# VH-VL binders against NAD kinase (nadK): the designs that were tried, part 185

Target 1, 268 residues: NAD kinase (nadK), of Syntrophomonas wolfei subsp. wolfei (q0aze0)
Amino acid sequence: MKIILVNNRFKENTEKKAQEIAGQLSALNVEVIIDNGLDEPYAGTVDFIMVLGGDGTMLRAARRYGQRAIPVLGVNMGTVGFLSNIEINELAEYLPLILREEYSLEARMMLEVAVFQQQSLLTRVFCLNELLLRSNSPRMLSFALEISGQKLEPYRGDGLIVSTTTGSTAYSLSAGGPIADPQLDAFIVTPVASHIINKRPLVVSPEREISLHLLEEREAIIGIDGQIKMDFGAENRVLIKRAPHPLLMVNLKAKPFFTSIDRSLQRQ

## First folded at step 13 (VH-VL)

Design BB4 (from Y15 with heavy chain S105A; framework fv_oberotatug)
Fold by ESMFold2-Fast, scan of step 13:
Structure BB4 (fold): chain C 268 residues (1-268), chain A 123 residues (1-123), chain B 107 residues (1-107)
Amino acid sequence: as target 1 above (268 residues)
Amino acid sequence: EVQLVESGGGLVKPGGSLRLSCAASGFTFSNAWMSWVRQAPGKGLEWVGRIKSKIDGGTTDYAAPVQGRFTISRDDSKNTLYLQMNSLKTEDTAVYYCTTHPRYAGFLAFDIWGQGTLVTVSS
Amino acid sequence: DVQMTQSPSSLSASVGDRVTITCRASQSISRYLSWYQQRPGKAPNLLIYKASNLESGVPSRFSGSGSGTDFTLTISTLQPEDFATYYCQQSYDRPWTFGQGTKVEIK
């Protein structure tokens, strides 16, 4: 059995803990690959991915490996989050279940984001939470939104978020979007500080294609999961689709989504 | 009310076949992992095999004594679990129980049981 | 396979007695152990899971303890409905295996 350990090199103690866990797994005849974010994603075949850290580390793992249909387990290292299933101090107890595949899987949809310059593809990325289009200057954006060939009235504001249901509790929530059950597959399209009073968040079928482009020359950026940033200008177009494969998240214990969100909202 | 009801047991000759059914009600059957556990007259419990929910891969696992002879399947539209028993041997004589697993592996226990159905393999 | 051995195979007790049943695994199984009760002519019912967690609806007189290879089920004050056969079961590795059972009989 081959396992990738994903950790965040910039957090205290995670590198040392990853090495300790790798040693424990190696002693059980498990081959371990450590991904600390410094190198390209591991290209070989693997059986399981263990993410050591918070939600940010899980988002990175999902972008790097989420399309390979490999089970991914989030192991919390002390930071409260939505994407981890067990705590680090529980890992030793659950390890036999991991090695024997005694766990449930939860499929979480992902976005496929393709950025074009004219008709040329510049980049293709996948993400678990959202794509954010935003202004990079004090000036508002004017931009076009098209959903499956249907051209909407132009938007004017600070930007737009196209989110998965998993991402409904991330940037989309902050911009006034709805909280969505992660078991549903849908795009959530949430305006950011729109100057048009009646521009509401939209919930659309995951089979729809969404495209965005600027109507005026402006400084703008595309953000992916709050971690990748790309310049976006009037010559660019972005196409957003449902990714070919969902992220397969491992559940070793029940984690009630609605109770967790309710508690978080009382503190915000 | 959560309930499991087995049926299909009876007398069968060695080398014969028999199909057991387990009707589930009172819970979301499609999310449940299901097992068969048997008990020979006057003896202890023996796990026969398990089928996972379709969401979790729908895979089956069997104990060595029945591997290759027994097949577990499910029909989520009918909330029914099946055990197809082929090439039956006298040592397969037992009460066969249908049982559930909690979906999350952290429990690893058989929490809900049916009342069992008797299978007798003899000439 | 992981072999589970219960001790004793049977015991005689009176209502009000403290009853202790032990279960030993042939290798370390951490806390992956459950206890079941089977009353005569009935299906088994779950009492304890993960070595020491009491199943919902099970009376507090039942308790479990242990880790690794040695496990104990205790009934602090035996009641008339507790005369039954008790089984331990490991869920550490497949095939999942049960102990041979301990019959608790009336004295």
Scores: ipSAE 0.550, ipTM 0.783, lowest interface PAE 2.2, mean pLDDT 89

Design BB40 (from BB1 with heavy chain G106P; framework fv_oberotatug)
Fold by ESMFold2-Fast, scan of step 13:
Structure BB40 (fold): chain C 268 residues (1-268), chain A 123 residues (1-123), chain B 107 residues (1-107)
Amino acid sequence: as target 1 above (268 residues)
Amino acid sequence: EVQLVESGGGLVKPGGSLRLSCAASGFTFSNAWMSWVRQAPGKGLEWVGRIKSKIDGGTTDYAAPVQGRFTISRDDSKNTLYLQMNSLKTEDTAVYYCTTHPRYKPFLAFDIWGQGTLVTVSS
Amino acid sequence: DVQMTQSPSSLSASVGDRVTITCRASQSISRYLSWYQQRPGKAPNLLIYKASNLESGVPSRFSGSGSGTDFTLTISTLQPEDFATYYCQQSYDRPWTFGQGTKVEIK
């Protein structure tokens, strides 16, 4: 069995803990590949991905490996989040079950983001939470949103978020978007500080394609999961659709979404 | 509310075949891992086999005594679990229970049990 | 296969007694051990999972302990409805195996 162990080496003790776990797995005849974020994603075949860290580390793992249909387990290292399933102090107890595939899977939709310059594809990335289009200057943006060939009236404001249901509790929530059950597949389209009074968040079928482009030459940025940033100008277009494969998240115990979000908001 | 109801048991001759059914209600059957557990008269419990949910791969596992003779299947549209028993032996005489595994802890226990159906293999 | 052995095979007790049943695995099973109660003519009922976790709806007089190879089920104050056969079960490795059972009989 081959496992990728994803960690953030810059967090206190995570590199040491990753090496410790790798040693334990090797003693059980498991081949371990450590991904600390510095190198390109491991290109070989693997059976399982174990993510040591918080939600940010899980988002990186999802972008790098989420389209390969490999089970991914989030192991919390101290900061509670939405994407981990077990705590680090529980790992030894659950390890035999992981090795014998005694776990359930939960599918989480991902976005496929393609950025074009005129007619040429510049980059294609996948993400678990969202794409953010935002102004990079005091000037507001004027931009066009098209949903499956339907051209909406122009937007004017600071930007727009296109989110998965998993991402509904991230940037989209801060911009006024709804909280969505992550078991549902949908795009959530949330405007950022729109100057047009009737622009509301939209919940859109995941079968649709969403495109964005600027109507005026402005400094803008595309953000992916709050971790990747790319310059975006009037010659650029972004196309967003449901990724071909969902992220397969491992469940070794129940994680109640609604009570978790209720506790986080502390006002329901 | 939450129920499992077995049916299909009866008297069958050695070498014969029998199909058991387990009707589930009150929970999302399609997400559940299901097992069959049997109990010979006056004896203890013996795990027969398991089927995972289709989302988790839909794979089956069997105890050695029944491997190759018994087949577990499910019909999620009908909320029904099946046990096809072939080449029956007198040692297969038992009450057969269908059981569920907890959704997010399928490896820990059998949390919901049916009432059982008696299979008697005799001349 | 992991062999599960219970001790004793039977015991006699009175209402109000403290009852202890033990279960031994032929190899270490960590904490992957469940306890079941079976009343005469009825299906088994889950009492305890993962060695010490009480199943919802099960009275607090039932408790479990242990890890590795040695496990214990305790009934702190035996009630009339507790006269039954008790089984331990390991879920550490396939095939999943049960102990032979411990019958708790009235004195």
Scores: ipSAE 0.440, ipTM 0.708, lowest interface PAE 2.3, mean pLDDT 89

Design BB41 (from Y15 with heavy chain S105N G106D; framework fv_oberotatug)
Fold by ESMFold2-Fast, scan of step 13:
Structure BB41 (fold): chain C 268 residues (1-268), chain A 123 residues (1-123), chain B 107 residues (1-107)
Amino acid sequence: as target 1 above (268 residues)
Amino acid sequence: EVQLVESGGGLVKPGGSLRLSCAASGFTFSNAWMSWVRQAPGKGLEWVGRIKSKIDGGTTDYAAPVQGRFTISRDDSKNTLYLQMNSLKTEDTAVYYCTTHPRYNDFLAFDIWGQGTLVTVSS
Amino acid sequence: DVQMTQSPSSLSASVGDRVTITCRASQSISRYLSWYQQRPGKAPNLLIYKASNLESGVPSRFSGSGSGTDFTLTISTLQPEDFATYYCQQSYDRPWTFGQGTKVEIK
């Protein structure tokens, strides 16, 4: 069996733990590939992906490997979050279930984001939480939103978020979007500081295609999962649609989403 | 309310075939992983095989004594589990129970059991 | 295969007695151990899962303990309905295997 072990390159304690776990797995005749985020994603076939860290590390793993239909397990390293299933101190006890494929899978939709410069594809990325379009200056943006060929009235404000249901508890929540059951497939379209009072978050079918472009020359950026940033100008267009494959998340035990979000909101 | 009911047991000659059914009610059958466990007269329990829910891949696993002879299948529209038994041997004589592992069962215990159906393989 | 051996194979006890049944695995199985009760002519009933967790609806007089290779089921104050055969079962590795059973009989 071959496992990718994903860890956070910026946390020395996490790196030490990753090396320790890799040694334990190797002793069980499991081939381990360590991904600390510095190199290209591993291109070979693998059976399982184990993510050591918090939600940020899981988001990186989802972008790198989420489209390969490989089971991905989040192992919490003491950070509070929504994307892990077990704690690090539980790993040894659950390892037999992992190695024998005795676990349940939960499909989480992902976004496919394609950024164009004029007619040319500049980049294509996948993400688990959201795409953010935002102003990179004090000036508000004027931009066009099109949903499956339907052109909406122009938006004016600081930006827009297009989120998965998994991303509903991330930046979309901070911008006033609804909390969504991650078992549902939907896009959540949340305005950021709109200057139009009646612009509401939208919940739309995941079969919709969403496009955005600027209506005026402005300095703006596109953000992906809060981790990738790229410049966005009037010559750019972004196309957002449902990714071909969902992220396959591993559940070794029940995860109480609603009680977890309730506790998180109480700590504000 | 929650119930598993086995049927299809009976007397069969060695080399014969038999199909067992297990009707489920009172819970969401489509989410459950289902197993067959047998018990020879006056003996202990022996796991026969398992089928996962379709959402978890619908894969099957079998104990070595029945591999290649028995097939487990499910029909979620009818809330029914099946065991197709071929090339039966006298050693297959037992009460056959259907059992469930709920999704997210922490350590794979068999929590729901039917009352069993007797299969006798004898000349 | 992981072999499960129970001790004793049978015991005689009176109502009110404390009964202890042991189960030994041929290799370490962590806490992947369940206990079942089978009354004469009836299907098995789950008592304990994860070595020590009491199944919903099971009386508190039943308790489980152990990890690795050695496990114990205890009935603190035996009741008339507790005269039955008890089985341990490992779910660490397939095929899942049961102990041979311990019959608790009236003294």
Scores: ipSAE 0.617, ipTM 0.816, lowest interface PAE 1.7, mean pLDDT 90

Design BB42 (from Y15 with heavy chain S105D G106S; framework fv_oberotatug)
Fold by ESMFold2-Fast, scan of step 13:
Structure BB42 (fold): chain C 268 residues (1-268), chain A 123 residues (1-123), chain B 107 residues (1-107)
Amino acid sequence: as target 1 above (268 residues)
Amino acid sequence: EVQLVESGGGLVKPGGSLRLSCAASGFTFSNAWMSWVRQAPGKGLEWVGRIKSKIDGGTTDYAAPVQGRFTISRDDSKNTLYLQMNSLKTEDTAVYYCTTHPRYDSFLAFDIWGQGTLVTVSS
Amino acid sequence: DVQMTQSPSSLSASVGDRVTITCRASQSISRYLSWYQQRPGKAPNLLIYKASNLESGVPSRFSGSGSGTDFTLTISTLQPEDFATYYCQQSYDRPWTFGQGTKVEIK
């Protein structure tokens, strides 16, 4: 059995814990590959991915490995999040289930984001939560949104979020988007500070293709899961589709989504 | 109401074949992991094998005494679990129970059981 | 294979008695242990999972404890419907294995 152990290199406690867990797994004849984010993603076959950290570390793991149909387990290291399933102090008890593949999987849709300049593909990335188009200056953007070739009236504002249902509780929520059942596949399209008063969030089929481009030259960026940032100008176009494969998340215990989000909203 | 109903049991000669069925109702069968557990007359319980849900890989696992002879399959459109039993031996004589596994949080307990169907392998 | 051994193989008790059944694993199984009740002529019924968690709908007179190799099932106040055979089962490693059973008989 071969396991990738994903950790956050910027937290000393997490790096040390990752080394300890890697040693324990190696003693059990498990081959361990540590991914601290500094190197290229491991290119060989692996059986399981264990993410040590919070939701941010899980988003990085999903981006790097989510399209490979490998089970991914989130192990929380202190901050309660939406993407972890067990706590670090529970890992020892669940380890036999992990090693014997005695767990359930939950499929979470991902986005495929392709950025073009002229007719040339500049980059293709995958993400679990969302793509954010936003202004990089005090000036509003003017931009075009197309959904499966249907051209909407121009948008004018600070930007737009195209989110998965998993991402419905991330930036899309902050911008006024709906909370979505992560068991559903859908795009959530949420305007950011629209100058046009009645632009509303849209919930659209995951089979649809979403296209964005600027109608005026502006300083803008494309953000991916809050972790990748790319310049975006009037010569650029972005195409967003459902990724070919969902992220396969490991469930070792029940985590009731709706009661958890309800409590979270009431506490703030 | 959650229910499992086994059928297909009967008398078979050694070396023969038999197919058991388990009809499920009252829960989302397509999400369930399913097992067969048998009990020889007057004896204890013995796990036969398991099939996972399609989302969890749809894989099958078997106890050593039945490996290579028995095949577990499922038809999610009919909410039915099957056990194909080939090359039957006298020691396969038992009541065969269909049972569910929770997908998580109960550490692979068998939470729902059918009433069982008797398979007798005798000359 | 992980072998499960129950003690006693049978016991006689009266309604109102406290009954304790033990189960021992041939190797450490953490808390991957379930208890089942089988009444004569009926299918098994899950009582306890993960060593000490009471299954929904099971009366509170049933309790489980233990970890590692040694486990116990306790019935605090035996009722007429509790005369049955009880089985422990490990889910630590495949194949899943059951104890040989403990028959609780009327005195």
Scores: ipSAE 0.578, ipTM 0.793, lowest interface PAE 2.0, mean pLDDT 89

Design BB44 (from Y14 with heavy chain F107Y; framework fv_oberotatug)
Fold by ESMFold2-Fast, scan of step 13:
Structure BB44 (fold): chain C 268 residues (1-268), chain A 123 residues (1-123), chain B 107 residues (1-107)
Amino acid sequence: as target 1 above (268 residues)
Amino acid sequence: EVQLVESGGGLVKPGGSLRLSCAASGFTFSNAWMSWVRQAPGKGLEWVGRIKSKIDGGTTDYAAPVQGRFTISRDDSKNTLYLQMNSLKTEDTAVYYCTTHPRYGYYLAFDIWGQGTLVTVSS
Amino acid sequence: DVQMTQSPSSLSASVGDRVTITCRASQSISRYLSWYQQRPGKAPNLLIYKASNLESGVPSRFSGSGSGTDFTLTISTLQPEDFATYYCQQSYDRPWTFGQGTKVEIK
């Protein structure tokens, strides 16, 4: 059995834990590849991915490996989040289930984001939470949104978020979007500080294609999962589709999504 | 309400075949891992085999005494689990229970059980 | 295969008694052990999973303990509905295996 351990090199505690776990797994005849984010993603065949850290580390793992249909387990290292299933102090107890492949899988949709300049593809990336289009200056944006060839009335404001259902509790929530069951497949399209009163968040089929482009030259960026940032101008277009493969998340214990989000929202 | 109902048991001669069915209701059958567990008259419980949900790979596993003779399958559109029993032996005589595994959290405990169906293999 | 041995095979008890049943695994199974109750003519019911966790709806008089190879099921104050056969089961390694059962009979 071959396992990738994904950790964050910039957090020394996580690096030390990755080495400890790698040693433990090697003693059990498991081949371990450590991915600290600095090198290219491991290209070989892998049976399982263990993500040591918080939601940010899981988002990076999903971008690097999420399209390969490999089971991915989030192991929380201290800061609670939505994408981890077990705590680090529970790992030893659950390890027999991992090694014997005795776990359930939850499919989470991902976005495929393609950025063009004129007719040329500049980049193609995958993400688990969202794409954000936003102004990079005090000036508002004027931009066009198309959904499966249907041209909506122009948007004017600070930007727009196109989110997965997993991303519904991330930036889309902060911008006024709905909370969605992450087991549903849908795009959530949430305006950011729209100057048009009747622009509302939209929930649309994941089979839709969404495109965005600027109607006026402005300083803008697109952001991916809050981690990748790209300049975006009037010559650019972004096309957003459902990714070919979902991220396969491992559940070793029940995730009480609705009670967890309810408790989070009740706090003031 | 959560329920499992087995059927298809009966008397069969050694070397014969029999197909058991287990009808599920009150939960999302397509997500469930399912097992067959048997109990010979007056004896203890013996795990026969299991099938995972399709999303978890749909794989099957069997206890050694039945490997190669029994086949577990499922029809998620009918919420039904099956056990195809071939080359039956007298030692296969038992009440056969269908049961669920939680997909997580219970360390593969059998949490929901049917009432059982009796299979008698005799000449 | 992991072999599970229960002690005793049977016991006689009165309502109100404290009853203890033990289960031994042939190798370390960590906490991958469940306990079941089977009343005469009925299907088994899950009582305890992961050695010590009470299944929902199971009365608090039932408790489990142990880790590794030695496990115990305790009924603190036996009730009339508790006269049944009890089984332990390991889920550490396939095939899953059960103990031979412990019959709790009325004195």
Scores: ipSAE 0.556, ipTM 0.790, lowest interface PAE 1.9, mean pLDDT 90

Design BB45 (from Y14 with heavy chain F107W; framework fv_oberotatug)
Fold by ESMFold2-Fast, scan of step 13:
Structure BB45 (fold): chain C 268 residues (1-268), chain A 123 residues (1-123), chain B 107 residues (1-107)
Amino acid sequence: as target 1 above (268 residues)
Amino acid sequence: EVQLVESGGGLVKPGGSLRLSCAASGFTFSNAWMSWVRQAPGKGLEWVGRIKSKIDGGTTDYAAPVQGRFTISRDDSKNTLYLQMNSLKTEDTAVYYCTTHPRYGYWLAFDIWGQGTLVTVSS
Amino acid sequence: DVQMTQSPSSLSASVGDRVTITCRASQSISRYLSWYQQRPGKAPNLLIYKASNLESGVPSRFSGSGSGTDFTLTISTLQPEDFATYYCQQSYDRPWTFGQGTKVEIK
């Protein structure tokens, strides 16, 4: 068995723990590839991905490996997150289930984001939570939203979020979007500080294509999962589709979504 | 009410074939991992094999004595588990139980059991 | 394969007695151990999972302990309905294997 072990390079304790776990797995005849985010994603075939860290580390792992249909387990190392399934101090007890493939899978949809300049593709990225279009200046954006060829009335405001159902509890929630069952596949389109009173969040079929472009030259950015930033101008267009493969998340423990989010909302 | 009901047992000659069925009700069968466990008359329990839910890969695993002779399958639209038994031997004589593994928390313990169906392999 | 050996293979007891059954694995299985009860002519039912966790609906007089290779099932005050055969089962490695059973009989 070959496992990629993904850790956060900016936390020194996670790198030391990653080496300890790699040694434990090697002693069990498992080949381990460590991904600390510095190098290109590992290109070879692997059987399993173990993510050591919080939700941010999982988002990075999903972006790098989520389209490969490989089981991905989130192992929390401190702050409890929504994308981790077990705690680091539970890992030793659950290893037999991992090594014998005795676990449950959750399929989570991902976005495919393609950014164009003029007629040329600049980049294509995948993400688990959302794409954010936002102003990078005090000036309000004026932009066009098109859903499967249907052109909506122009938007005026600070921006727009196009989210997966997994991302419904991230930035989309803060901007007034609905909470969605992550087992459903849908795009959630949430305006950010719209100056048009009747612009509401939209829940849209994942089979549709969403495109965005600016109607006036402004300083704007595209944000991906809160981790990647790209400049976005009037010569740019972004196309958002459902990614070809969902992220396959591993469950070794029940993680009740609705009671967890209900408790979280009482704190916010 | 949660139930598993086995059927299809009976008397069969050595070298013969038999198909067992297990009808599930009262829970979401399509999410369940299912096993067959057998018990020879007056003897202990022996795991026969297992099938995972389709979302978890739908894979099958078998104990060595039945590998290549028995096949486990499921029909989620009918809430039914099957055991196809071929090339039966007198040593296969047993009560066959259908049982569930919860997907979480039980570490592969068998939580729900059917009443069993008797298979007798004799000339 | 992981071999499971129970001790004793049978015991005689009276209502109100404390009964202890042991199960030994041929190799370390951590806490991947379950206990089952089988009453005469009936299907097995789960008592204990993960070595020490009591299944819902099972009376508190049943308890499990152990890790690694040695495990114990205890019935603190035997009741008439407890006269049955008890089985341990390891789920650490396939094939999952059961002990030979311990028959608890009326003295």
Scores: ipSAE 0.697, ipTM 0.866, lowest interface PAE 1.5, mean pLDDT 91

Design BB46 (from Y14 with heavy chain F107L; framework fv_oberotatug)
Fold by ESMFold2-Fast, scan of step 13:
Structure BB46 (fold): chain C 268 residues (1-268), chain A 123 residues (1-123), chain B 107 residues (1-107)
Amino acid sequence: as target 1 above (268 residues)
Amino acid sequence: EVQLVESGGGLVKPGGSLRLSCAASGFTFSNAWMSWVRQAPGKGLEWVGRIKSKIDGGTTDYAAPVQGRFTISRDDSKNTLYLQMNSLKTEDTAVYYCTTHPRYGYLLAFDIWGQGTLVTVSS
Amino acid sequence: DVQMTQSPSSLSASVGDRVTITCRASQSISRYLSWYQQRPGKAPNLLIYKASNLESGVPSRFSGSGSGTDFTLTISTLQPEDFATYYCQQSYDRPWTFGQGTKVEIK
């Protein structure tokens, strides 16, 4: 059995813990690959991915490995988030179940993001939470949104978020978007500080294709899961579709989404 | 209302075959892991085997006494679980229960049970 | 295989009695243990999972405890509907195995 351990290179405690866990797994005849973000993603065949850290580390793992149909387990090592299933101090208890494949899988949709410049593809990336289009200056953006070839009235404001249902509790929530059941497949389109008073968040079929481009030359950025940033100008267009494969998240214990989000919102 | 209803039991001669069915209703059958558990007359419970949901790999596992003779399958479009029993032996005589268990491994328990169907293997 | 042994195999009790049933595993199974009740002629019913968690709808007179190799099921105040056979079951390792059962009979 081969397992990738993904950790956060910017947290010294996670590197030491990853090495400790790798030693424990090796003692059980498990081959371990450590991914601390410094190298290219491991290209070989693996059976399981264990993510040591918070939601940010899980988002990076999802972008690197999420399209490979490999089970991914989030193990929390600090602030409790929405993408981890167990705590680090519970790992020893659940390890026998991981090795015997006594767990369930939850499919989470991902976005496929393609950025073009003058009809040429510049880059193609996958993400778990969202794409953010935002102004990189005090000036508002004017931009066009098209959904499956249907051109909406122009948007004017600080930007727009196109989110998965998993991402509904991330940036989309902060911008006024709805909380969505992550088991649903849908795009959530949430305006950021729109100056057009009646621009509302939209819930859109995941079978639709969403495109964005600027109507005026402005300093803008495309953000992916809050971790990748790319310059975006009037010569650029972005195309967003449902990714070919969902992320396969491992559940070792019940983690009721609605009860968890309700507690989080009451606690502030 | 959550229900599991077994059918297909009866009298069969040693070496014969029989197929049991389990009709599920009131829950999302396609997401459930399903098991067969049997109980010989006047005896205790014995796990026969299980099948995982398609999402979790759709794999099957069997107890040693039935491995190679019994096959578990499911038809999610009909919400039905099956147990194909071949090369039956007198020691296979039992009430056969279908049961579902929680998806999460750590909390494994058989939480929903059918009423059972009797299989008698006798000459 | 993990062998599960219950004690006693049978007992006689009266309504209002406190009943304790013990289950022993041949090796450590952490807390991967469930308890079931089976009334005559009926299917088993889940009472307790993960050694000590009471299943929804099960009366509070039932309780479970233990970890590792030694587990107990307690019925604090036996009721007429509690005369049944009780089984423990380990889910630590396949094949999943049950104890031989403990029959609780009317005195």
Scores: ipSAE 0.552, ipTM 0.778, lowest interface PAE 1.9, mean pLDDT 89

